# Designs tried in a protein design chat: VH-VL binders against 7-cyano-7-deazaguanine synthase (queC). Part 10

Target 1, 227 residues: 7-cyano-7-deazaguanine synthase (queC), of Persephonella marina (c0qst3)
Amino acid sequence: MKQSSSIIILVSGGMDSAALLWLAKKEFDKVYAVSFDYGQKHRVELDFAKKLTEEAGVEEHFIAEVPHLKGIKGSALTDRSVEIPSEEYPEGPPVTTVPMRNLNFLSIAASFADIYEIENIGIGVHSVDSPYPDCRAEFVSAAEAAINASSVMVAKKKNRITVYTPFLGMTKTDVLRIGLELGVPYEKTYSCYRGTIPPCGECATCRQRIEAFRSVGLEDPWFKKER

## First folded at step 23 (VH-VL; from y1 with heavy chain T109V)

Design j4
Fold by ESMFold2, fold request of step 24:
Structure j4 (fold): chain C 227 residues (1-227), chain A 124 residues (1-124), chain B 108 residues (1-108)
Amino acid sequence: as target 1 above (227 residues)
Amino acid sequence: QVQLVQSGAEVKKPGASVKVSCKASGYTFTSGYYMAWVRQAPGQGLEWMGFINPSGGSTWYAQKFQGRVTMTRDTSTSTVYMELSSLRSEDTAVYYCARGLYDWEGSHVPFDYWGQGTLVTVSS
Amino acid sequence: EIVLTQSPDFQSVTPKEKVTITCQASQSIGEYLLWYQQKPDQSPKLLIKYASQSFSGVPSRFSGSGSGTDFTLTINSLEAEDAATYYCQQYYRLPPWTFGGGTKVEIK
């Protein structure tokens, strides 16, 4: 299964990106990682991302700052006047939407891919559970086309850059099962959008994570039963 | 005013367990502040043991204590508990609870209010 | 983990004189350092946060300085009530948030 090829993956420190990281280590010869500081309330995730990439043994882990996203009002993730919700997501983009987040991230990752001549860019999106427009197959396809049209490496070498999205069509539970088989250290992953440590247990991402573990008959490492 | 009141001193034999309580008042117990436990052996320095977030009950334990320490909370009484098992003579210490809020930018301190301490003596 | 080394372990100081306590970190921690005072048989009391910011109610004779790996707590004019043990603590990013070994200050 292991190819003589390279990939740069977007690592957030969460369950999905951890599963992608461990999968990529199995499937690619050289694995790079990039994480983003865009002013999110839960920036502690970056420290967890670093721990994960160190354990997985990546070639290099870049931290890219995206300061223009920090000041944009109306997102619960970056605007302190907007509360992080505790409820199920409504239909449509949630208040936690950061404008064009994955477009910005893929573009920056593509710059690293072009310079380091990396032919694959990995992102852990899965459309079944995500309300975000930039987690859908339509978006991924368009982004891949734009990246290939812009790449000096592709123009020079006549190769292709592939946006690797192995979890499209899967649920969070499906991705968790894959990560468990791969040996992902879930106690070293972080999902809380409120940025508390220990995690809050009340935001939608904490609740989704807890439910995913319960659905496979396991206890979330962060949320053990009271004695 | 924030107040943390701990249970009284304990004397235990090696191999036993101890459970120390810390009752919080003066703030919303489940607001996102964690409760940490720090111990201090007689005449020695301070040692962090771990913390609990009373909101969801999640915990993070220092590696030295992993497998021996359990932290729980009772939201109806605003009380956190720390249980240390398989006690050894070197576990003789004053055990403190301390409140804090994690802040990536560092504007909040890790331990802003402390309990009065609970002496646990482990003696054969 | 980040190791903090305090110096000296012990000082006996004449009243009204200056006390200087140092704390050295094993790696850069920016300005994420706290100073505590612990009087005999009492809980620690926070004096300084963020290396140099006085906590509420702390007398002006206490000050902190430093960044990176080298930090200093200064008591400008020692008073009898300042006889205590002083601890530094780093809170850089994730736990463990380690403590220095302490500096005991006595009145000569």
Scores: ipSAE 0.354, ipTM 0.723, lowest interface PAE 3.8, mean pLDDT 86
Fold by ESMFold2, last read:
Structure j4 (fold): chain C 227 residues (1-227), chain A 124 residues (1-124), chain B 108 residues (1-108)
Amino acid sequence: as target 1 above (227 residues)
Amino acid sequence: QVQLVQSGAEVKKPGASVKVSCKASGYTFTSGYYMAWVRQAPGQGLEWMGFINPSGGSTWYAQKFQGRVTMTRDTSTSTVYMELSSLRSEDTAVYYCARGLYDWEGSHVPFDYWGQGTLVTVSS
Amino acid sequence: EIVLTQSPDFQSVTPKEKVTITCQASQSIGEYLLWYQQKPDQSPKLLIKYASQSFSGVPSRFSGSGSGTDFTLTINSLEAEDAATYYCQQYYRLPPWTFGGGTKVEIK
């Protein structure tokens, strides 16, 4: 049974958002996408996101600019003076944290949802022990409440807005298995926070992705061995 | 100064494989610069084959060479290797390695330093 | 894939005359175009980046222009040492960063 008729998906070009996109194409009649340019070092992900949404056949793919985040110092993702770390288990929020990133993204996506009367906003967050505070269940629940309290569509009693998080509580490996079953073209996804092409293989996100593929007995398409 | 030094010319029979090396110096090999391979058949233009990131060994191959080309690296010697299998007479070419750095803004050119080239001749 | 079409394929030019080489892209690539010079048995050498910016050490007789889909390399007074093959290359966004087919310039 399909959920509701329309959804807007936050698409980064990575594995989780790709799996969410393919799942949403199965579950919803109209699928929209939004991607964000916030001055990240890995802005090449936007080109991968465009390839994914074109292949999936979304109704429209918006690119939203968030220039105020570009000027913020202290995040490894936006500040050239801060190195992208390679450590696997940093204590506390990692230096790759962009302040309130998913809150900014959800509020912008909610504006599109309200204007276009889209009933669902999809975000590919998973794992209850995420190092990023804006990837946790507590955040998602609070954001949904704030969105509905702010929505003109809801105030007019037309519909309510659901923040669709089908991967919450899952591991990276669980999400990968779902995406493989759905036929996600993982060779067209991009995860590297350093923004290199080909991907660096050293940052935490590259390592997590490589390990997820190994956990299901596969090689990451970016790191295939000939020998 | 950045320098890329390639292995010497080779003669191969059809059906064999060739492995060309490219030794880099004058920069940090694993700093995020990719190494690309570009070939040029006699009297013909330039043809991109793919590239490798020496940091993690990830690769992106041109579609024409997918399944026949393998790029590897040895970080202890700062050397990249390109292996082309199932050689045909049409693979006779000069093979160049070339360094580059990707950025979104396009501040860096895709191939800023080139090796001297390696002639590979495929002959019956 | 972005295709670059160079014209002409071959040009024989009297010394001190102007040489004009064109490169046409199959889609808009902004100004993300390079020009290379390649002499026989040598690696390509970069002349122009970003459609119109001369690379260091390039003689002032070389200039580039254009944006979008149509680009031009000009040699405004051909010298004997300029006999070579010239290639354009685009570097717009993601690979493949393709080359034009080349233009061979000879001295008449």
Scores: ipSAE 0.433, ipTM 0.754, lowest interface PAE 3.0, mean pLDDT 87
Fold by OpenDDE, last read:
Structure j4 (fold): chain C 227 residues (1-227), chain A 124 residues (1-124), chain B 108 residues (1-108)
Amino acid sequence: as target 1 above (227 residues)
Amino acid sequence: QVQLVQSGAEVKKPGASVKVSCKASGYTFTSGYYMAWVRQAPGQGLEWMGFINPSGGSTWYAQKFQGRVTMTRDTSTSTVYMELSSLRSEDTAVYYCARGLYDWEGSHVPFDYWGQGTLVTVSS
Amino acid sequence: EIVLTQSPDFQSVTPKEKVTITCQASQSIGEYLLWYQQKPDQSPKLLIKYASQSFSGVPSRFSGSGSGTDFTLTINSLEAEDAATYYCQQYYRLPPWTFGGGTKVEIK
């Protein structure tokens, strides 16, 4: 049964946000989506996000430009002089970190939520001990508090905006299993941080994706041996 | 000097499969480039079939060839392969491998170098 | 998919004359257009990328122009060696990256 409520989902075009989108469509009455252009090397993911949101049938898909993040140097995602490594993520924040990215994204999503009177914001973070600080449970709690404290809607209506994080505490494989059960078209998702089409297969997100599929006895649609 | 050298001409019966090879040299095979296959029927124009990223081996096929085409690569020999199954007379064509590049602006620029072509003839 | 329509299909031109070939896209593709030259019994060769940028080694008599939906390849002074079929190709965003039908240029 669907909740008699609305949600705005952060959609990147990647496999995790795709699972979130399909889950939201199942669980909520009205689903909105927001994607971000922040100068990422893998900007092509936005094309996939558009396809996914169209297929899912969202109320509206917002594309938010985040120009200040384009100017941030040092991150492999936004700085063309910094290479995306062909390695797994270290224990600490990897070079692919964009400082405060998700806080910015949630803030922008919250603006839309406020104007459209949406009481839920969905984000596909799935690791409590993620190497990214802005993917952790502590961050989610703090961000939610800030959003509620700053919302005009909340102040006026005395309601609450909830940051919906259904995948917290789950592995990437767990999220994949959920998505598979929901019928996510994974062949229409893109997770490569290098932005190449087809995906490079060497960056951390490619490797993690491939491994997730392997762990459930499947081949990644991008890397099938036979088609 | 960049070179793409393809395998020789093939003659096949309808229903059979053909596998064409393309050996690349003169550049870094697994970095900054991708390989596409384009065919040309006799007296006709160019038709894009798909491409492969030699780095990880991921592929994207044209919808027309989905289920019949398989592109693979061998990084040790810098060779890309295109296999087409369930051959029909309409598949008679010259098949080209062509190099594309990932530019610094994030674009995927096709195709600056081409193989010499491989004639595949399908006849009963 | 994006359809590219070339015009004309065929031209017979006297040497030293100007040749103009057009390519029209079914939707806007920005500047993501290529031009190729293919001589008889040879592989295609890249001439122009991004609608107007000449590829390395291409003679200056070749030039490309246009953006959005309408593009033009110009040979300002045709040489005998320019007898060939010319193709446009779009690579706007995601595949398929389609070709035009080609324009055959012959020397009178």
Scores: ipSAE 0.867, ipTM 0.924, lowest interface PAE 0.5, mean pLDDT 94
Fold by ESMFold2, last read:
Structure j4 (fold): chain C 227 residues (1-227), chain A 124 residues (1-124), chain B 108 residues (1-108)
Amino acid sequence: as target 1 above (227 residues)
Amino acid sequence: QVQLVQSGAEVKKPGASVKVSCKASGYTFTSGYYMAWVRQAPGQGLEWMGFINPSGGSTWYAQKFQGRVTMTRDTSTSTVYMELSSLRSEDTAVYYCARGLYDWEGSHVPFDYWGQGTLVTVSS
Amino acid sequence: EIVLTQSPDFQSVTPKEKVTITCQASQSIGEYLLWYQQKPDQSPKLLIKYASQSFSGVPSRFSGSGSGTDFTLTINSLEAEDAATYYCQQYYRLPPWTFGGGTKVEIK
């Protein structure tokens, strides 16, 4: 019983956005996707995102450039002089923080939603205690309010835009279980912040992904021992 | 100064396995460069087999070799290994290791330094 | 996966004459094509990257051209040391990064 509605999904090519994409294909009539090139070291994720959206069969997959974020100093994701850490995430905001990244992304996705008259914007954020401020419930609530206050579609049609966050309050392992049940092709997903292929296996994001697979009794497809 | 030195030639019988080594020097082994394996049967062209990232040991195998190839590394000796199992006569080839760095912008090429090659002969 | 078809399979060429080798891709690969030279009992040597950019130390007689699906390697005046087998390789986006079948060039 799929709802007769449309959604635009922020797709990075990673595990969480892939699970969200497959869930959205089950729950919505029309699924659009948007991915962002903001000068990240791991831009190869965009090629994986394209493969995922092609397999899922989305209505359209937009690639949005965010040039003002390119080369921002002090972030390990965009500043070539800052090394991607091998350690676990620190207790404070990690060096991989790009200033207001998801705020920029949601505002751009909201523009597509206004133009294409899409009522839902999906983002795969999870975990209440995420080290990134723009992955938390209080951020999502504030962003949704700002989007609705700014939306021409809402003003003219009296529709509300919903920021769809089905994984909020979940762990990465919880999201992985959902994706496995949905049939997500995890061998076609990419998580490495260093942008290597094959993935580096030592950045915090790679280690979190490996641990998530291990915790459900599986090997990460990128790190499987050949039988 | 980058150098890739491979193990010596081997003769194997059908059904056996072979493990070829490639020792790297002149750069930081775990810095993000992958090590690929490419083979060349006598009088034939080049065939990509897959690659490994020595940093975490992740691998990507060509579809033709999935199930028969295993690539591993030893970071303490800066050495990559390629093991091919269930050998057949058509696996007779020179096996090359080659280093590369993936770059989304295309500034780096897939194979910038090559090993000298290792002849593996499969015969009864 | 992307298939590369090289032509011809073999050429026997008089010294100082022009050699032309073609490589055709089964889908558009932009300009992400390499050319290698391989002499007997040696590993391949990179000549051209990005379809037309000479690699460092490569003699100026070697040039590459093309984009999309059709690519050409040219040796504008063949030297004796150029007798070798030449391979194209695509590196478009993600692996597999496939090779052409090769073109053997000999001195007549």
Scores: ipSAE 0.427, ipTM 0.746, lowest interface PAE 3.0, mean pLDDT 87

